# VHH binders against Protein SUPPRESSOR OF NIM1 1 (SON1): the designs that were tried, part 39

Target 1, 370 residues: Protein SUPPRESSOR OF NIM1 1 (SON1), of Arabidopsis thaliana (Mouse-ear cress) (q8ll17)
Amino acid sequence: MALPWELEEDILSRLPPISLVRFRTVSKHWNSLFNDKTFINNHLSRSRPEFIILTNSKIYSVDIIDHNNIDPTIRLHEIPTYDIHSRGTDLNRTIINTCDEFLFYNYRYWDNMTALWNPWLRQVRWIEYANQEFCVFGLGYDNSRPEKVYKILGHLFCHGKVLRDQKVVIYECASDSLRFIDRPEDDDWPITETAKRSNVSLNGNLYWFGCSNYENDEYYIRIFDFSTEDFKPFCLLPCQMSHSTDELVLAVYKGDRFSLLKQCSVTREIGVWVTKERISNDNGNGGEGVEWLKLMTLSKPNLPKLFGTVSYFIYGKTLYMCNGDDETALACIYIVREDVCKKFQIGSGNINCRHCVYTPNLLSLPLFIG
Below, E stands for the ipSAE of ESMFold2; O stands for the ipSAE of OpenDDE; V2 stands for 0.75 times the mean of E and O plus 0.25 times the DockQ between their complexes.

## First folded at step 22 (VHH; framework vhh_brivekimig_d4)

Design j3 (from z1 with G106N; at its last look DockQ between E and O 0.48; V2 from the best seeds 0.00; counts 0 for: pae E 6.9 > 2)
Fold by OpenDDE, look of step 22:
Structure j3 (fold): chain B 370 residues (1-370), chain A 122 residues (1-122)
Amino acid sequence: as target 1 above (370 residues)
Amino acid sequence: EVQLVESGGGVVQPGGSLRLSCAASGFTFSSYDMSWVRQAPGKGPEWVSSISSSGDRTLYADSVKGRFTISRDNSKNTLYLQMNSLRPEDTALYYCAKETYYDEYNLHFDYSSQGTLVTVSS
């Protein structure tokens, strides 16, 4: 018995992209549906976050299914590596992150290029820099106009020079041009390696942690606005640091909000806060009006020590984290819900700078004018 | 102890060529990325070129791209820099450098203590 079309569409909207892509060859009608903007957006709204992890030789999308089960199933989808050059496996020279719904893949050293990537559609857009010395901090876009103008924030890598002599630059993708921009006065060097690994992209802007006063351990979120090309303070943190070695991790929550994860370096207790409201592009409130809500507190003795690059998402009442094992640095996923913490090893090898959270989707990549 | 000994420097006219060599010892040469760095009089150090441990990948500063070629022979523990179309602005003390680690800000090197002088003048 054939399902009503509405029900069929509803079911399809809940399937992962890997399945839907396969279905394109089955029916022209389905193929048309999967290219429909309304369907694509609806599908996105129903999608769950996943981890993308680069192992020694393979790329995986990690789907955690049956999240309400005490024993969830972790499903690994291998992504073909020929789409995104396999040479970028050096941890010291690779960054993987997101720009909105797309994966951001950057070669930091040997290759002077960046990719915007949707693995499910097998779409990749490469950005090659004219200047070999250009090092990428992050990708964003001017959001002041209806049309997105993609830009890359970075700096010129100059060996042997002090930080104060380093230049911050913007690469404009459409014009293939580099421009120098001023550094913020309140930050000696905003583009740290830590920030490169941990910055968050939201609505075309980049966000990361800064410190207003190192003596007082005053931390806040900073923004780089790609429209105005300015470094600005964004908002205060909802918590104070108990110790200077406490771990802080910023992430996108439910697509348009922020979450903040803090782990005490001594007790390993984890607190998670989320912004009450969505983060707007206009930052009309200059970030001063950002209100945080405590979402959860986790104090189990079996919580891992978080270090290096940490990525996480919250789905329902469960915290999912990707981090290296505290002893071996092997790729691990931690699932924490109430009094349960489960650890899953994913593949093998160091995962520093080679994992992030993203939402699989059917969105086509933008075309860069170059 | 890491030892890096450069050779091949000298005085050349603009448009001339030189080939620098660096003999490495005291570490497993084939396991490390290597670089050339130069320092002109009165200026700070400037990165020139890098080569992967296997030699399959190379990187150049824009100022030398198309003119200089970095290479290595792991069987001889030797790093090379072929410099063509030399310019007066290439005048500097050239150092062989072993890449060590990234900190929060920069890539660090172990440098030779001596370097080899390249002078480009009419």
Scores: ipSAE 0.123, ipTM 0.531, lowest interface PAE 2.4, mean pLDDT 86
Fold by ESMFold2, look of step 22:
Structure j3 (fold): chain B 370 residues (1-370), chain A 122 residues (1-122)
Amino acid sequence: as target 1 above (370 residues)
Amino acid sequence: EVQLVESGGGVVQPGGSLRLSCAASGFTFSSYDMSWVRQAPGKGPEWVSSISSSGDRTLYADSVKGRFTISRDNSKNTLYLQMNSLRPEDTALYYCAKETYYDEYNLHFDYSSQGTLVTVSS
């Protein structure tokens, strides 16, 4: 190829991560380029989200084909699980979520470990901790300084009918140590199993829904700030519940903002809001002044009734959703915009599926430094 | 439908041993994590021990670590609790429990209705 180097880099930055991983064997020059921070960040900025779907034995990545076409479809590809099977772990009862641009596996408490994973680079960072009743909620980091100090939020618990005092616990990844922190004085437990599946990670912090008044359905977004190690309210919702059974879903938008999806449980109408500005690394900001814009309203006769854990992203003018079918429990992908409403069912049989949104990338896993 | 039947309880002197059994039926035993829970006279239920569906992992309450051993035989649909070095405070009605799901605060269990009584006398 007789292309200028600048054009060659631009072309490469638009290719899927799988292609770039393969191309590392072409030359040491290309291999070095694909480790360059500027190139990696440019590549990420051109990538779009995909769904990751876990079945009991397999992991799939779901990409969208012919995105702007009037008849879009999906492409499934199976992700090899060798990296996460090397410890003899079992996918059947794990939770998948993210920490920034990485997949975060939250194993059953029995396994005494969690993992960060970039499947495109075939990198896994195992985080193992002492055998005690530690239940992992999520991973984050102190973002008040340039060097990220990674921590895991969780709790101690007892099984069965015996409820012991739950204590909020921080695991410090660099020092491999656990310590207790104060829980909120309210008797409402903030880090629930439901929240473990639905929280979102942004700028090293975790965000999920709270409710200040269940009688009036007064919901808000809360944050756990890993720099100050505090639970606090972040901001009010841009919408109100029409019915107590309406579905609310929080997601990261464009990698640096939030989106919020609400579905009316009666009409199935979907509204989506996004934050106007990027969410900054401001550890002292409680979210006052967050401005939302209503991005879309979708009213289609074949919209699914959303329930449980929902994953979604917005790309262009299109809403992409993953949710289990309420009769079969199989994962379904929905592609919805003004002129399109399509459903794709993943697999056959009654298999419990878990899923999240992930943007494939070339970022190396972080080092855990103190 | 789900049946859990405990046996092996009785009266034992301090320092003695007992082996509890729980016969399971009405579900695929090998697919579920199992637990032992006990209830002392006049007290609320207390979790004792849990074992994974495959039997490869176990967890114990601090009060019984080193003295009790949980095990299972998936070919016989049976859960066991070997209790050694028994103490008067181990006196309780012991139940086996099938783990089902988690909610915001607890694991949820299917329990036997009967239990088996362990009394550590003297």
Scores: ipSAE 0.013, ipTM 0.397, lowest interface PAE 6.9, mean pLDDT 78
ESMFold2 (binder alone), look of step 22: mean pLDDT 80; pTM 0.799

Design j4 (from z1 with A61S; at its last look DockQ between E and O 0.33; V2 from the best seeds 0.00; counts 0 for: pae E 7.2 > 2)
Fold by ESMFold2, look of step 22:
Structure j4 (fold): chain B 370 residues (1-370), chain A 122 residues (1-122)
Amino acid sequence: as target 1 above (370 residues)
Amino acid sequence: EVQLVESGGGVVQPGGSLRLSCAASGFTFSSYDMSWVRQAPGKGPEWVSSISSSGDRTLYSDSVKGRFTISRDNSKNTLYLQMNSLRPEDTALYYCAKETYYDEYGLHFDYSSQGTLVTVSS
């Protein structure tokens, strides 16, 4: 009844993380396998991204059941809150995002802590810092060394209505220390509240939109490189804004590439582009030579008007989106491909939820306490 | 209608102390962050201090840090500013303000009091 070892590994690598966590007690062989970094990474590469939805009282993962592509449904799975809600239940102060394969839980300027979190392993790591003026932008790491050196990019709180140059700082996680770094000479305020919610983590670096000419809506992708600690241009967009109100969303594609979603605010048409090649781990490459492919164009009369925070991912030939309903602001999941557009409302009477895209995984939290 | 009424201004000598009060009504005081702002004669407004809605976090401008203490009593809907080691450059109209949001231009307020004059002179 025993399976060949390689077939057993292949079957197990396709199971959801919840199942693998439960299976650790079945045998020492399986428990050992599920701690192996090669197995964990293979499992991650096969995993479909999911939506995480944070409400005032509960956290859900959205299990999308889309077999045979003709009758998709969803099921919500409640995730244990641990300490997360007891410390960050105020959605006005909460940002949920990612750092590589982990959830990153951030608070606005009043709080002196942030958290890295893997809910499937029931692990949370709090990072507390003494300086109450420090405002967190995002977590990354120096990837030029054998061991990852984690850092938090942020800025000091602006003390009033006086327009001032932003004071950019790095928090070194191992030594619990803050230090100033130079900001771009041509950008007095490189870290905006919008960028805090929309930046994307890949290979230890943070990426978000910059604008080189506001009159022409000339946008580009910029990078903060945690190895050199520099703000740099990364690459141009594969598309041009038709209107200043068009929606533009950056996301990670297949764990090692970018995707870009643009919705025309007038026609509701959605275009999605992806980068042709894996994004390099080489910190010396500022993204020159990045090529984009147009993956899909969706021109359906029933496409929703996207607004505010948009979370999306692409799996197979399907676009999955989480956004508020444009009339009720209730969280909705949209499943869109050439022949279908399905809408699922997640709740009723709750306007103030937060959401992000996350790929469930078995990786233990990596943070080192100094 | 939101109302903020301050009191406690006056004339003091350098090195002296003064305590300002701000009585709030027309909103749930304990749900909002609050600030003190001052305006010296002939100058623009200057943010002085802020306190979180629960009172557990405080921020101070560099010009007053270590000398001024902001506090609140949510049971009395009252905001306070204890000013110690006063200097002539602290002479200003002091008013309390209700915060709304924070962006790249700083903190924004939707309501402020009329102000109480503090004069520091020998």
Scores: ipSAE 0.013, ipTM 0.439, lowest interface PAE 7.2, mean pLDDT 79
Fold by OpenDDE, look of step 22:
Structure j4 (fold): chain B 370 residues (1-370), chain A 122 residues (1-122)
Amino acid sequence: as target 1 above (370 residues)
Amino acid sequence: EVQLVESGGGVVQPGGSLRLSCAASGFTFSSYDMSWVRQAPGKGPEWVSSISSSGDRTLYSDSVKGRFTISRDNSKNTLYLQMNSLRPEDTALYYCAKETYYDEYGLHFDYSSQGTLVTVSS
């Protein structure tokens, strides 16, 4: 018996992109469906976050299935590297992050290149810089117009010690031009190496942690608005730092909200907060209206010590983290639910700066008009 | 132990040329990317140029691009920096640097202990 079409679509909308891409060759009807905006959006809404991890030789998308099971299944999808490595990039010198639904791939050394990437559609858009000294902080876009205008925030000098007197620069993708922008006078150097690897992209803007007063350990979330090209405070944190060495990790929650993970450096206890409402670009009033809710507290003694670059997402009542082992720095995924913490080694080598959370999707990349 | 010994520095007039050399030992030279870094008096270290382990790729800072040329001879475990059209602002201690590892803080280097002084003055 042939399944009703509605049921078929429903089933297809729940399948991973890797499967759907294969199905394009089976039916013209399916191929058309997979290009339909409504289907694509529906598919995205039903998709789960995954980790993407760059090892020394391979790229993996890590899918955790059966999350309600005490022993979840971790499925590794090897992503073909031809599209990304075609230009001779070294994964050891790469930063990977997200720009909304797309992967942001930045190679900062030999070729000085940035790519917007959808691995499932095998679409790559490369951005090349004429200036070899341009160091990328992050990718975003002007969201004040119906059409997204992509820009890259960065500074000069990617190599060696960065002088704090260096100017901040914007690269405009469409015009292939670099220009200097103003730096806040009251802020310390805003484009720190830590922030480069830990900033969060949401709706074309970049968010990361800042400190208003080091003496008082007052932390807040900062924003770079690509529309106005301004650095500004966004909102206060929902918690105070217990120790100066506590770990803070900002992430996107459910596609349009923020989550904040804090780990006590002494007890290893983890607190997670989420914004009550979605983060909108219309926050004309700054982050003063951002309300946080405590989502979970994890106090199991065997929680790992988080360090370096940490990626995480929350699905249901479970916290998933990607981080190096605190002793060996090997790539590990941690699954934490209530009083259970499970550790899974994914590969060998240092994964700092080479992993992030993303949601696999069927969205086509925008065209960069040079 | 990693050893890097620079040579070839000196005093030159503006517009002059120098060729720096770096003798490497204590590691497999041909397996590592190499760099030149310089430090002017009162300033922090500044990256100048890099070359891939095989020598097939080179990279320069904008300040020296078109004037300096990095090269290497893996058979001799030697790194070179040809500096042409020297300017007063090029005055610095020049260090040979072995690229080591990349982490959340960026690319790290092993530097030589001495460097070679380049002085550009009229």
Scores: ipSAE 0.088, ipTM 0.514, lowest interface PAE 3.0, mean pLDDT 86
ESMFold2 (binder alone), look of step 22: mean pLDDT 81; pTM 0.803

Design j5 (from z1 with S53R; at its last read DockQ between E and O 0.34; V2 from the best seeds 0.00; counts 0 for: pae E 6.3 > 2)
Fold by OpenDDE, fold request of step 26:
Structure j5 (fold): chain B 370 residues (1-370), chain A 122 residues (1-122)
Amino acid sequence: as target 1 above (370 residues)
Amino acid sequence: EVQLVESGGGVVQPGGSLRLSCAASGFTFSSYDMSWVRQAPGKGPEWVSSISRSGDRTLYADSVKGRFTISRDNSKNTLYLQMNSLRPEDTALYYCAKETYYDEYGLHFDYSSQGTLVTVSS
């Protein structure tokens, strides 16, 4: 007996994009469905975060299935590179992150290349700019209008002796223009490579940690608003640094909120906080209203050190992390909750990699960025 | 020990030309991308140009595009910078730079300790 259409649609909405894309060739009806905005949005709302891992040679999607199982299954899918790796393999010069629902890729060597990417739809849009000094920090968009106007925040290249003198620039994709913008005069400049890889994209804006006083270990979340092209303090953290070497990591939680990890450098204990409410454009101007909720404290003996670029997401009451092993620097997935801490090495051998969290979806890239 | 010795600097009038040279030793010259950096009086160092190991690719700061040309002779372990249509704002101490490593703060270079002075004045 054929399933009722409503049930069929419901089932399809719960399948990963990689599967659905294969079904496009099976049925014209399905193909139409997968292009329907309502279906796409519904599908997105039901999608789970996954890890994207970029190695020197391959790109992987890491999907964790059976979240409620004591032994979850880690599914590794190789993603076609679509000439991304052909342009360069030096991971020190590579950024992989997100611009909301899309992957953001940047490679800077002899060619400065930036891409907006949906790997499951095999859609890539390259952004090319003529300025050879431009170093990319992140991609966002003006969210003040219905149409997304994409912009790239970055800085001009400077050598190590004058890092504090980095000039901040913005590239507007639509006009193919580069211009200087004002930067805050605080001690957290210059922007580090880690910051470039660990900033968070939400609603077209970029978020990352600022430091008001390094001596006092005073940190906050900073926003770059691409609509106004301003740097602003966004909100205070729900915790204080116990030690100067404590680690902080920021991520998106449930698509429209923030989560925060703080790890004690001595005990390795991890505090997990989430914002109570969604982060909206309206709230972005009033960071003072952001409330945090402590979700959990993790104190397992084998917790990884949250050093460098850490990618993570929270699903249910479980913390999923991608990070290098403390000893081998190999890419590992950690599954941590109150009753379990599991470590999974990704791949075989010595894998240097970049990684980010991405929620697979069926959203098509715009034909033109800008 | 890495050694970089610049030469060719001098005083020129606006619109004039100079050719800088950098003699490299202490490392396999042909194995490294090379760059020119300059530091104007009272200002921080500024990247000027880079050239690939083989010399097949070059990059320029916008401020010097169309006026400066970077080149190299790997057989002579020498880096060059042809500077045409010089402007007063090009006045600086020019350094040859060898790429060293990449870290959290970006790309690092080995520089000469002396540089060569270029003065553009009427």
Scores: ipSAE 0.671, ipTM 0.840, lowest interface PAE 0.8, mean pLDDT 90
Fold by ESMFold2, look of step 22:
Structure j5 (fold): chain B 370 residues (1-370), chain A 122 residues (1-122)
Amino acid sequence: as target 1 above (370 residues)
Amino acid sequence: EVQLVESGGGVVQPGGSLRLSCAASGFTFSSYDMSWVRQAPGKGPEWVSSISRSGDRTLYADSVKGRFTISRDNSKNTLYLQMNSLRPEDTALYYCAKETYYDEYGLHFDYSSQGTLVTVSS
């Protein structure tokens, strides 16, 4: 009994990437299908985000099983890390985040390398820079031309220097060269360690919070535009801080929009906003025309007090969060919606865990061509 | 209680060599990156060199690159600085420091030794 082709494609587009990679050998038809841009994009659009968690020496993907909306569970799957370990990379010194749909290893200043990684395709692209003083903030690319020109935003190692005198550096991936660029005149230091852990990547650019007036907690979303190589304001927030200790978290929503999470530090109430429309590939017009919708408000007695680095995503009507336990420092997964508030502790013992949100996908890593 | 005890300072002629040692106790030495810092008479502290916790990565200030070598022996909880081709401007109090983190303000240390004097003079 044979399935109609369109039903077969629909079924395949809902399967995890591991299964599809294995299915390449079943037929030339399936192998060709899994390289088709339309199929890959459909598969990505139907994939649920997952949490990636780095423990002391291992990487896990957290698969959330939420079949009946009443009693969700989790399943941890260890991601084989041989490709990453082949270079002797120290996971304890890694800040993991993303560039587009790929995992990006944003190493602390000690490593003279960084990497893009798609673990489901077992692909890794190492970026080694000869200058051992270069400190990585994030990876992006000029998206104004058909050929993407990949660049790394960062700075040189510094000690005992006044922040006003520090310089921002662009690393050209194809030519292995460094150059200085101008800073915004109004900022003390735009690429802080906090921003390094919390920025989000979209359309080849990086986005994170800026503050125009620390006295009034006036925050906004800023962009580093890799096409123009400028720091710019992108848009105002859809909400205001109630207290200086309120938590703000920016995330990519459905792969092409933003979401914003705010937790009131006093009441623990969580609000989530999303942008109404897809974020444009033309690198924005400085934030004009960005509209937000309030997607949800969650007010439950057992909501955690969020702190430090928070990873989250929205899927369906459910908020999924990863944050360290404030007493044990162990990573916890929280699953929250109107009828559910569940907490799952990840790992054993007291360990430092880094985490990010990642949507498994079939996209091949890019080549860096000048 | 964290303790760092340095030794090996002294008077040498220009072009000479010295090896400094720093014995560490009160913490898991192999879990922390370490630095050497120097302070010339009448001047502020100057970072000299750092070494990663495993010893596989090193960084040097431009003023000492090629002449100084930082190393560590995690089995002996000891940090070393081999100083070759010494110059009069290397005259300073040298001390070791335990790194805690790096941010936009640079390296941060939570403990340092008292220092050992190195004098380069004919």
Scores: ipSAE 0.233, ipTM 0.626, lowest interface PAE 4.2, mean pLDDT 81
ESMFold2 (binder alone), look of step 22: mean pLDDT 82; pTM 0.808
OpenDDE, look of step 22: ipSAE 0.109; ipTM 0.520
ESMFold2, fold request of step 26: ipSAE 0.018, 0.074, 0.201; ipTM 0.474, 0.550, 0.621
ESMFold2 (binder alone), fold request of step 26: mean pLDDT 81, 81, 81; pTM 0.802, 0.798, 0.805
OpenDDE, fold request of step 26: ipSAE 0.581, 0.586; ipTM 0.796, 0.801
ESMFold2, last read: ipSAE 0.014, 0.013, 0.014; ipTM 0.410, 0.363, 0.464
ESMFold2 (binder alone), last read: mean pLDDT 80, 81, 82; pTM 0.794, 0.800, 0.808
OpenDDE, last read: ipSAE 0.520, 0.383, 0.363; ipTM 0.767, 0.688, 0.694

